VHH binders against Type II restriction enzyme MwoI (mwoIR). Designs and how they scored, part 1

Every score and structure here is a prediction.

Target 1, 363 residues: Type II restriction enzyme MwoI (mwoIR), of Methanothermobacter wolfeii (Methanobacterium wolfei) (o59646)
Amino acid sequence: MKNPKFTENQKEIEKEEFEFLQKLNFIIKESLELFNTNLKNSMKFINYITLPIIMASIESKSFNPFSEIIEKHIAFILNSKMNSLGYKFLPLGYSSDLTYENDNSIIHIDIKTANLENPSDFKDTVPLGINQSSYPGVLDCKIRGKNIKADCKKIKVYPNIPTTYNNKLTITNALLFIYPDYKEIIDEIREDYIAIRELISINLKDILTPIEGSLEEFLNYKPSNEKKRLEPILDNIVRGYFIHDKLRHEFSENVEKDLEEFEKKIIGIAKKLKEREIKPVAILSISIPNGELAPHYDDEIVSGKSWGSSFRYHYKKSGNSVFKGLDNKASRAVFLHINKEYLPVLKKYFDPITVYELTEKRL
Positions, changes and structure headers below are counted from each chain's first letter, unless a header gives other numbers; antibody chains are not in Kabat numbers.
F, E and O are the ipSAE of ESMFold2-Fast, ESMFold2 and OpenDDE, as the mean of both directions, binder to target and target to binder. V2 is 0.75 times the mean of E and O plus 0.25 times the DockQ between their complexes.
Where letters were taken out, [cut] stands.
Atom coordinates printed by the task and the answers are left out, and those that the model quotes come from them; centres of patches stay.

## First folded at step 1 (VHH)

Design a01 (framework vhh_nb_b201)
Fold by ESMFold2-Fast, scan of step 1:
Structure a01 (fold): chain B 363 residues (1-363), chain A 119 residues (1-119)
Amino acid sequence: as target 1 above (363 residues)
Amino acid sequence: QVQLQESGGGLVQAGGSLRLSCAASGSIFSINAMGWYRQAPGKEREFVATITSGGSTYYADSVKGRFTISRDNAKNTVYLQMNSLKPEDTAVYYCAAYDFWSGYEYDYWGQGTQVTVSS
């Protein structure tokens, strides 16, 4: 792969991506203390947010309720800060956690969490769904047989997110929060979590459906709006999950007991978590290039290993992870925060030359 | 090491104007944004304005339309033009620089410059 000369349009795209990174750096540094997850202060995320997440995710993946609680807490804080910068929240139905617009850009922020004990989740790649960026992915369909090695032609997959929409540039950022090992906290809630999942999958799956429009109203909620109260919106979502006139009649004798048990289990989890405070080890900003920049990067920086596998962004393969059209050595993956106590561990997994350059250039 | 040196503070009557300057020196190539914060007696430090190396500006609601932040990249200096000053703008104004590469929360701060607005 060769890095051809940047066009003036491509240079402008990269400058806008870099400009957003600078904005993100500002709000993260201003808000560091707010990203310490204090579950006592965020009880609503445990009681109301966690419940819909558990229900939505029951069949599709192994679900970690603690990570989901943290991600929702982060999203709530980020939404407040993005609004203060003049960005309007967009309910566009994309897989990104947060989508915003201003006069010049559409911003997709995908919040990621990783456990420091699982370096494969953070040291080289981040998961990236097809509809989370404008960058085309490559699906590697190479097949290995026991007696033969057969290669398929790689398949290029195009995202539904355009590089530009209505003259607004698409910018995608994966914001990765690395946390210390929290297995002991997960162990405390494991039995209740498993019981909830079994109740939903066996007894309640056909009854639990949100009130039409309530989820949309919640997703469009602005946390800084003093006039609008969040509680009625969340209560309507929860009530919607428990009320379906026609199906409830069929299950009436058992429904009340199952719903009551479900509610008690959710409250039990909330009580166990209320005094926990979890601080991030590090916060990493990963700027996924706009698809218009694809000629300047390795073809496989967004790729999946086989048919049906998830795509990942390989940020260390994007030409040393440097913005190509800029004079400064700005990285597409850059730390916005590191807890100094964990620096020796992180240095095992990240480029030591970059860390060394930062230290030398400050002096 | 980065050093920030502030100037331009002083006494001014309500409705008047002042321009604050902040010159950055040392290893400045890693600085991605510079801004202004202020602290009134007995109050917590509050955000005023910031400008990124790309030229984007952000303002606190209390100063929008009255204050303008700008920069001179050749001089590594950021300016805060304060117009229509009010007595409640009285504070020590601090220049701050944000290190783009910082994974360690290395924000650089000036020593502050006093702004006093009389009624």
Scores: ipSAE 0.000, ipTM 0.140, lowest interface PAE 22.0, mean pLDDT 67

Design a02 (framework vhh_nb_b201)
Fold by ESMFold2-Fast, scan of step 1:
Structure a02 (fold): chain B 363 residues (1-363), chain A 123 residues (1-123)
Amino acid sequence: as target 1 above (363 residues)
Amino acid sequence: QVQLQESGGGLVQAGGSLRLSCAASGFTFSSYAMGWYRQAPGKEREFVATISSGGSTYYADSVKGRFTISRDNAKNTVYLQMNSLKPEDTAVYYCARDLYYDSSGYYPEYDYWGQGTQVTVSS
């Protein structure tokens, strides 16, 4: 757009985005103790929360079940708090996206986790699926062809999420939790995790059925609800798996031994995790602009390097991290929490003179 | 009302033995895994042993080969047989209703603890 001024409608959009940022700040501040306490307690509640996630991670060949455990427990706490503010959860089929509705808006919250030892995952960009915001992306993609050089043509990609739906404004926040290096914990469980994966893929492949559970099913699960109950069928079966009834009478001594080893390894992981309390280093909120605001932001604010909808939000690009139409000078990328112990290392990655400085003052 | 009550603690010499008992009430005992934890002065609670509803057991490395967990579903009681006791085993021992094989309840109801029983091992 040639006009350098925001329209009244665009100012109203930023006002609603900013109001949600303030609500999100309130939720995070009130829930910080719950995040720490609930994570510790959720590790004790392995069979209801952690085991299905570990099982899904084993099937996906993930070597880090911990990040998925943390993400799901954060989602559980956020869901509780969003409901208390009158937001209704919307099951729109997005695997990791939390979508909510109230009378005025549709809210998308994308939960991200990053390890402090891997700064490339948090210092400049956050990964963003094209189905997680209404902002149009730009894909610098290699043209696939028989004799074509690795030259890219800039391609504008339109998001699956509209800027408004049923006269309700779409608002998107990426919520990034940075954690200390938990390599020591991963190293402690790695051997048991590998052994479990081998047991599932080789010895128990056709015997155990993993229970995946979508985010929708997880968030609506009620442990006290008898209809959602998953009773173990054998003494040596771990919750999150069940043995096919047809095979129960045909088990060899080797199968029984492998099931007992599987159970012992899972219990071992759970007990090691019970001893651990993992606190975030920092929590960063990124208010991704509604697509209606695109004329006022860099055209590569959402971009990718490969053909396949692999996108990133570039929150440190000049001017992209502030609400431009508002007089409050608020930041779109703000720290909602910083663990003071880690402030010196965070300042190596975030310029304290700019929009990323510690900032309840800029809300 | 869920209630767990530990007993059998006391003073014992290094190399000695004690048997702890935990009497449970207010829930279907046979349907739940049960565990033992301990807390030494100035330290966090440490896992000791667990037993599933079906009788499968798991032990902390510090106690394996010395301690044995067992249960009696007819008496709604879980036991911890402690052999070859060391001064490092000195702690308050807590019985807990564990979440393994548990299909009911909501946080914080899964984290039921007894009041604890003191075990002191003299050198």
Scores: ipSAE 0.000, ipTM 0.125, lowest interface PAE 17.9, mean pLDDT 69

Design a03 (framework vhh_nb_b201)
Fold by ESMFold2-Fast, scan of step 1:
Structure a03 (fold): chain B 363 residues (1-363), chain A 120 residues (1-120)
Amino acid sequence: as target 1 above (363 residues)
Amino acid sequence: QVQLQESGGGLVQAGGSLRLSCAASGRTFSNYAMGWYRQAPGKEREFVATITWSGSTYYADSVKGRFTISRDNAKNTVYLQMNSLKPEDTAVYYCAAEGRYYSWEDYDYWGQGTQVTVSS
């Protein structure tokens, strides 16, 4: 049972949330080229991140494997940058994607991706698990598909994640990356990918064991729950390239031919991806209020549980009004980046006042 | 950090030959796939040829059978032998060091380019 002896004033709590938002904005702006260049231009990065997830996606129902790629890529970049700002990675076992601490705060970052063609995934709400923030969730009072005439309010569900622990505030930020539809890219590389899978599974298994053996560890990697950083896992995945390079003159003729075919297909995929620019349309930051702030927000900020263990947090309410802080000036959601090429499409989903409120002076 | 310097460009008549060289300095050359790209005025940059760290070569269909890429790891140099040149081969030719699959910190590196002009 946690019962901390120290609590901060609600306005001071919100001030800390917004100060973190400024730090996040700085990190995203300085890292923006990394989201574009590493995915598009680096053959090493494509092999490290893209191929393991493409391999998994071909074996699964995933229609957009790049969502998983982007989330892990963002987590990798953020992890590298957070350390430079004095934040220590903290694996607490909660449901958040990334957890960090400094002297004053425990920071939970939940990374989300959305397809521009699916506006329901980005225009109003973001889904959060019950233990990704300290803000209470809700359950509906009625059974789905049955009309109940009883007047009842939603039942509040309290998370295990505390509002304050060891004199540190819990801050939650949902970081939403909106991307254009790129599923056509997967179809273009499918045959090359299948050929690579066959070569690895049949002829190159002993040589490329680090790639095969590390794939499950990579796919099950969750930064908030793992003590290992992503970099050592990625190093293990690609070690097979160094094995081949060191022993190239000792391999049999058949192994050399299979490795040449493997390299040819990998280069083919890399070049197809390099000519396709995979960059965000927009990046939206949503500051989920600390649970101590709940009395100052109405029930509209959280909608009922639709499935699993997720609740919808609304950053906009009916009539496109953006939720504000306690001073009724600062927005709780803000665009950290907008690709100007896509402004006309974004304005289709947001009215001009909402766009103004979400852009602030940080673009 | 890898620095790339191209040389060997110039003016040549159709049917002639040129050999481009690309000298690399800085990081270990033998750990990179090396490539050649070209860009004509008002057109997008296009792939020409690549040679992997293991020595395997791949060519664009437009140059296959006419161009040969090779490397000398002892000299940290990659070469492009261009035979049977055509006016449509006229472009600025760029050398590229394409990162090996072990770290996102290893970006692709580009030279400043060398002009090749083929007269009709």
Scores: ipSAE 0.000, ipTM 0.159, lowest interface PAE 19.8, mean pLDDT 68

Design a04 (framework vhh_nb_b201; at its last look DockQ between E and O 0.12; V2 from the best seeds 0.00; counts 0 for: pae E 20.7 > 2, unsure alone 57.1 < 65, grease 27 > 24.2, placed apart)
Fold by OpenDDE, look of step 5:
Structure a04 (fold): chain B 363 residues (1-363), chain A 123 residues (1-123)
Amino acid sequence: as target 1 above (363 residues)
Amino acid sequence: QVQLQESGGGLVQAGGSLRLSCAASGSTFDDYAMGWYRQAPGKEREFVATIYSGGSTYYADSVKGRFTISRDNAKNTVYLQMNSLKPEDTAVYYCAKDTLYGSGSYLEYFDYWGQGTQVTVSS
């Protein structure tokens, strides 16, 4: 259905959105060098954070071990730039990663990191929380593409973010940084880590002697909807042993030998990680429509996965070009950076790829 | 057809000031961003400053604090006040007009360009 003609007010809102998008795009482009340089500083300490990275990556999901570091790094750089431009940092609590105030707007910036090997995180869509966007998403009555009811009325899922704050326009942007996943490195040690956890599990009695009489009950305790106590305990022992150098000699000699061997492996992984160049494969800048622009973007902003706890903005539809504004003049989603080395891979997901720089480059 | 005409360029000594003007004709002016770019010999065209429809401004780092972009919608004119000029500022300065919302930082967003005005800063 052709979206109704947008009002003059809606047009003005979109103008402001795109103005900010343009500014933000420029800021990010100018900061590319900073992203690379400052992240390297963190790598000086990679030996201390390798195990936590491994622990966080225990799930079979493709995890970029540097995701949190990258997000913090980006936030820091962007904050510095925004401040230099006169934007006032405005923490609003349950909001996006960065929030700012200027004379006319409250700006929400959500920083997203994605792994190249996990296309669901970046292909055609960007996930949003109800605390990030002011746009009421449409709750689809579909399950996996199938209608559950023939006459399902569209339900609006209203976010926690208003369209305006004290007459200031809410502007929401997502910055998506796509990085390589260093899964190949993590996978080298994943099985070993699992084995170590199992080993520790089998030998917990050596450490947990004070509760020997109730050890089984203790370990099988489930406080609430959480995992059994065993899991956190294992993680705690791992941290104690490898990070804090505690619990030494609490295990049998054979177990200690295995733990020491694993420690050496951790060091090896740290070295491998340190040798990696950490640069974004691509950077996407996405302007999320303000809620006052509803229902013009209803087809693009859908709430579904969490029954109203999240949204997904489809900045590109299958068979269509990148999503455009109301007048189809400018794109709400743009590539700010592409590593050409990864262009063949990116082309699997995006075609064509348009990179916005001082001059437009189509790749 | 939209036409942009730059004026105000010339020769100036280092530390001096110039004010460039760009008169736009043939379309609505106030709804669109205006920008200044410059191109030095042998170099690529580079961003200098943009003023958006809402009046917000953005500057290249190299000119921040020295240059001021402004607009007079009644006159369909954009200005670039250049103070504390340096030899490095020597270039042909181009005026640009946006036809899209919020554009001005990227050359691709400007559909209309002036012919340029020469600014020469002598040491």
Scores: ipSAE 0.006, ipTM 0.249, lowest interface PAE 11.7, mean pLDDT 82
Fold by ESMFold2-Fast, scan of step 1:
Structure a04 (fold): chain B 363 residues (1-363), chain A 123 residues (1-123)
Amino acid sequence: as target 1 above (363 residues)
Amino acid sequence: QVQLQESGGGLVQAGGSLRLSCAASGSTFDDYAMGWYRQAPGKEREFVATIYSGGSTYYADSVKGRFTISRDNAKNTVYLQMNSLKPEDTAVYYCAKDTLYGSGSYLEYFDYWGQGTQVTVSS
């Protein structure tokens, strides 16, 4: 079936989507300086005790605490600005992280962060749940097991979010902040980090076994909704530090010197990291179509491997790329900000980059 | 593409009123946000007001309650009604589309056309 021509009602829906995109553009441009914050402003809990855990997790690439902190910071800034544009917070108890309303629309903003080193998280698709958009998709999966064997390629997925609520249109926007790899920050302090690891594993192993064991556990830490693994690990590190602090007077002069060097390195690294400024590489807005527009767009919400609510939306596919009912032919995925330093890298994934502009630039 | 032409400026006494017009030609007007910016002598260009495609408006704190932005899609025109004018409102006023405020972005989405329109408020 070929996509039909847009009706007047479908053009009005896209007009509401595009108006929100314009307002979002305003908020982002007005707030650019607020997204360029020092680590100490965004990471208040980096201290003598937690820093070795953060460094170990980044080195292992198994857990990135910076992503969670940045997402909360972005949410705080956006929430402060939405009220000035006439949007009221709406606590629906379902859908995306931020839900607001004005006179015409219910707005769902899904804040996403991505690392520049992981292009699969931003270059072609954005993750989308059935409770984050009104747009239907197609389940493209293969379920294999002793009790179940199914190929789901043609199963339509219907979202939990209706296309209208209280006579207002539902509008969904995925707002993606792309950041540099924080391992690059760690690489700047690499010599000090290696020295700390050596002090723990070679010189202070017998004294700092509780701390070393906790760091080893943290290196294997993987976030899980089932288990609060981090709290016991942090408790062990705090206890190890407490033992060190309280029993220091009983140590030999050589052990005391090694412990002093350990403390000096931790404090030095903490100071360097707290003074670092965190800047986004780029800010990308993806306008996910309202479900009433589905006849005009491609069914591209697709699950990967098994039955579930984990989906991805293909925002670069030609059937999804522009506001089809609007004369301006504006892109549904647009850069609201690009850091010029990273432009060559972004052009590798967004080519030609001018396709991802809100409107045609004048030369 | 789109050409924007400002008009309606002039000399006015403090406490007076003036209405600026911005006529758009070229591509479709209806789908775009339209805004007003001003530049006083020796200062950088500053945001004044915007009106979105759906008709909602946003104003700079310095003009809120005194200025009203409106649009006439049939005439491809945006207006700025300026009431209770003050000497500090003296500036060249510029019309813009598809961007609302500021600089620092690699991607610029606004059009400034012509010389703007001069507004001079005497004390």
Scores: ipSAE 0.011, ipTM 0.483, lowest interface PAE 9.0, mean pLDDT 70
Fold by ESMFold2, look of step 2:
Structure a04 (fold): chain B 363 residues (1-363), chain A 123 residues (1-123)
Amino acid sequence: as target 1 above (363 residues)
Amino acid sequence: QVQLQESGGGLVQAGGSLRLSCAASGSTFDDYAMGWYRQAPGKEREFVATIYSGGSTYYADSVKGRFTISRDNAKNTVYLQMNSLKPEDTAVYYCAKDTLYGSGSYLEYFDYWGQGTQVTVSS
């Protein structure tokens, strides 16, 4: 069967998507120095957030407060600059984090971060939420190359964002910030933090003064329908001691010595985080195809085998990451920034690397 | 880091029942397929059952009608109810989570595996 041709409407959609990608790339590229300055200013306060970072790393292995800082600075830049392109901020409540409109289109921009050591989040693909695309994902019903059933066929999973809003074209983009992993810095102190929590737990009687019940009975309470009570108490004491400078001298002198030694380690970690200069390894700008371009991108926007609430866009350059309906065959995914120190590592994951500098080029 | 913890294995007489559990920590199950696999001594690991996030289930022919896979997304747990057990069901049972899929080998579809739980069915 012959591949379907692009309609004139589909070609116009791709022209609008390409035009916006170029505008977005220009704004971000023009603003890189401002972004770096703003990020450096946030890092002046690293001493105040290092312990919270350590604590969050134990409770949630995926938490990354630097991602949030980066996202907020980029959002500020976009909100400040989109007006110069003729776009107004448009809060919809059911769409991507950053939504804008002009006379002809509704723009959705999602800011994503990925650790360089987790290539599944950035290599040749980007994960999309159901509110981050208007293109239906194709469900793959196979288990490792075999059909789950003899009659299993490709099925579409529909996203939440429409292809148009009140006849304004939906345009969807991702900005992907790749950062060095800082896990090894946090790992240096992880076991020490665990040991401090245990030390506090053993000596908790020095801090708690129960009015009516025994301390031991309180500490061992485990309601059948609630989480264990001890860990929040320990975390509260950690915050009280190290952040608020409270509870000092409530423990024995030997315990106080160990707590002060840990405080020195926190300061050391803060210095290492500050010296890392947590800045992007690379910035990748991605234009996600509008759903009216179906079926031309069906092999590139894929849903998981389980009718997942998310998709992946395969932006790989080798014939799958271009504006297929445009004669210029421009890339839908281009690098806006590469830190030269990491270029050898990036070349392991990307070949070729396409960089925006007015026109596309390969490194 | 995602961790999968199997439990519920043990020794059981032929014709008996066991229920295996697999709990996840570090992320939720909600959008992912979960599976059970088993490996008898000297054999390759083989498929037992899969449950998709939407509730669809698939079984190996050798266990159809005897085993039931289910999930409790609120508890981040998947179960394998094993009835009418036979000595041939003796194996280490593993649960697995598919966070990404690809065109690679069968084992590459599952990024995370549990440590396994022994099931022994006596005659």
Scores: ipSAE 0.000, ipTM 0.092, lowest interface PAE 24.4, mean pLDDT 75
ESMFold2 (binder alone), look of step 2: mean pLDDT 77; pTM 0.783
OpenDDE, look of step 2: ipSAE 0.000; ipTM 0.210
ESMFold2, look of step 5: ipSAE 0.000; ipTM 0.112
ESMFold2 (binder alone), look of step 5: mean pLDDT 77; pTM 0.785

Design a05 (framework vhh_nb_b201)
Fold by ESMFold2-Fast, scan of step 1:
Structure a05 (fold): chain B 363 residues (1-363), chain A 120 residues (1-120)
Amino acid sequence: as target 1 above (363 residues)
Amino acid sequence: QVQLQESGGGLVQAGGSLRLSCAASGFTVSSNYMGWYRQAPGKEREFVATISRGGSTYYADSVKGRFTISRDNAKNTVYLQMNSLKPEDTAVYYCTADFEYGLPWEYDYWGQGTQVTVSS
């Protein structure tokens, strides 16, 4: 069989993508103030959310708890609003941040954050996991070099998310929050971040399994009303996470000392952070045409990564191809929010700037 | 032909109430998401409220507890009841229809707008 260039459901997929864009716009407009991060209030996230995030990141060799806290904060707010729209959380497609269904569709939302000072993270492409592809088969991806750039044209894909599932259409949206440069905040707490990373990587690298019950307490914690309960929740998570069968037998003598040092460093970070408000510069919605991306390696709409675990979707190139938009009604990549103070900077990378209110407009 | 006609705007003092009406023709309001947006001078258009086909309602945080969206299917009309009005609510209010079916250009019907002015 030849790889199909289009599915029979393309028109209906674009129609469903547009329907979701309208609903997403409603959520973002309604929740805009909630996406503003006040660091004094966000110090509570460092204390009760950071612990499971840091522990989860130990094996990834990626340590950026502040970026991950922002992404989890966004996910928490979106989840609350999706439930208000009658969407039910569905744990399907491990590479998406949030998955929901209603009577008509399955929606995958991949939350992305980018720093305004790193335009390569938002300017032209968005990275996606292979599990977000609904197209079974192969992506052609060939690695050509080490010291310049690598292009990949042959990757075997095992998608978890089909174009349709149980007669429901599946759609994928990458929701990108662009923030101003918060490097000054990271620099202020740099030594504590390094010390925590070293403590985890060297002393606690054999700790693998988070404690589900304690995580549920964190997710249900009400920071404004239950401040006095934070220390017991932290104790339960830290102790529970580190009291594993292996640690009980091999590391129990040192665990309490390492936990005390870890808690001291987390509290130190919270005390060093100043009260300030971090507002999104812009919020960009990118509707990904899942199910049909494999044939488009040659069109340069898709490019691979060296390890074959993810690919890049070139959303600007896509908009000038067979995936011109959402049923001729809206662009696939469109801003839902822009902070006008940053308009000149954004126009350096997006000119014209495509904004969606109830209809698409160009600034 | 699809048409949306707003009415009920005007001048009101802070703490007062107004009820906006949106009369629809050429389609059935119960078959569509119906909503209200507003635009103050020099600002972007802001979401206010929506009502789904099934009757579920959703509100902007700034109006929750003060505004109520409803519809009368027999009259094919959508309403926005606005209580405890504030000067910050001053804007042109627009009724909109979003079809779950039909041709793509049917999804963005707007009324002409109705001016609401709230004095301090």
Scores: ipSAE 0.000, ipTM 0.097, lowest interface PAE 23.8, mean pLDDT 64

Design a06 (framework vhh_nb_b201)
Fold by ESMFold2-Fast, scan of step 1:
Structure a06 (fold): chain B 363 residues (1-363), chain A 121 residues (1-121)
Amino acid sequence: as target 1 above (363 residues)
Amino acid sequence: QVQLQESGGGLVQAGGSLRLSCAASGSIFSDYVMGWYRQAPGKEREFVATITYGGSTYYADSVKGRFTISRDNAKNTVYLQMNSLKPEDTAVYYCAARLTYRSPQYWFDPWGQGTQVTVSS
């Protein structure tokens, strides 16, 4: 900590950030049952949201669409709850994550998921896009190609999101869901996943036109009544890919068979996933400080290794994870939920564990 | 709470340049987003430019590429460099301050008497 004295006005910035943390805590605790229920109860999310994600992941040759399925499921639930609190979803093109507006603030929520068996994804930092926070980063750059004395030069890089936008304060929160190792579930779907990848690579890629959409387009998608009445194969895939439905009868029998097999495999994956009860180990809220607060926090709490669109927020470097201007009343990195069964494992990475309550407790 | 004193206005020919200054006193300068607004005769006050303490800037479309807002935090001063001035830039220019956590509507209160800029054709 550089230990500069906070002004009353800078404390007010942290109060706005803390007010949002309180609202987020309420939403998460109210919605916890939705995240802790059997995925079978979320059948609508699997059938109408999950299928396009699986298709996109397979096309990109991703070997783990599972985390994206969970992330979009979380986003759908959170969006419903944020809207009920008077936040308007704001499509500024700055992020594919959730952005909201109220009378005084623009709120960026970055949803993160992590596997408990991969602590590098959660124990010290969270990834942060240049379009997702107002906090300026420090970039560790190696000087290249010349006879230069210094091996590394640190450069201050400014994010695309300003500290205020349209005269409203910008607030950023990274919401991290830590899940148990789901390798067994991935193993169950592996053969179906491989088969789908091969079908796309051989015959279907040339006839499918992927729809690249923002999270807003995804959340607000409305299929036409005509498309709802198409044969099950076409009806299930139309959200993520366009097939010229009017010309389906003109496809060769081999393409028809490949399309049918593709759909069967997609449905098979969705069924295997929705029969699982997936519960988070823990939910961690990470309040990234507004850029106006940078002089009051430790150096390098936001840093990166290369020039680009990505940084890392080092939340354990933010002075024991405490809001500096609020006389230690709240922590910037705080658990909203912990599954007690996993407490010993979590304590290997978090000591102490700070849990959010009206008066914060440390485990 | 903060007092703002504008200076640097005057008469200039079209295509010329002027540099406006705004000296802040009273409240802590670092707590404020600073900006410039202008009001032409018979028109409503309009936004020109803002700058945050960290240096992020915003401009009205009518002045983008011609005007540059900057601040000197050591001198508690905000500047507006006006290049390629046009007759339609003729107005009284007001320095404005807003605490970072306040709603945008509080920006519509000018803090000083303003400084007159007249651009002749």
Scores: ipSAE 0.000, ipTM 0.099, lowest interface PAE 22.1, mean pLDDT 68

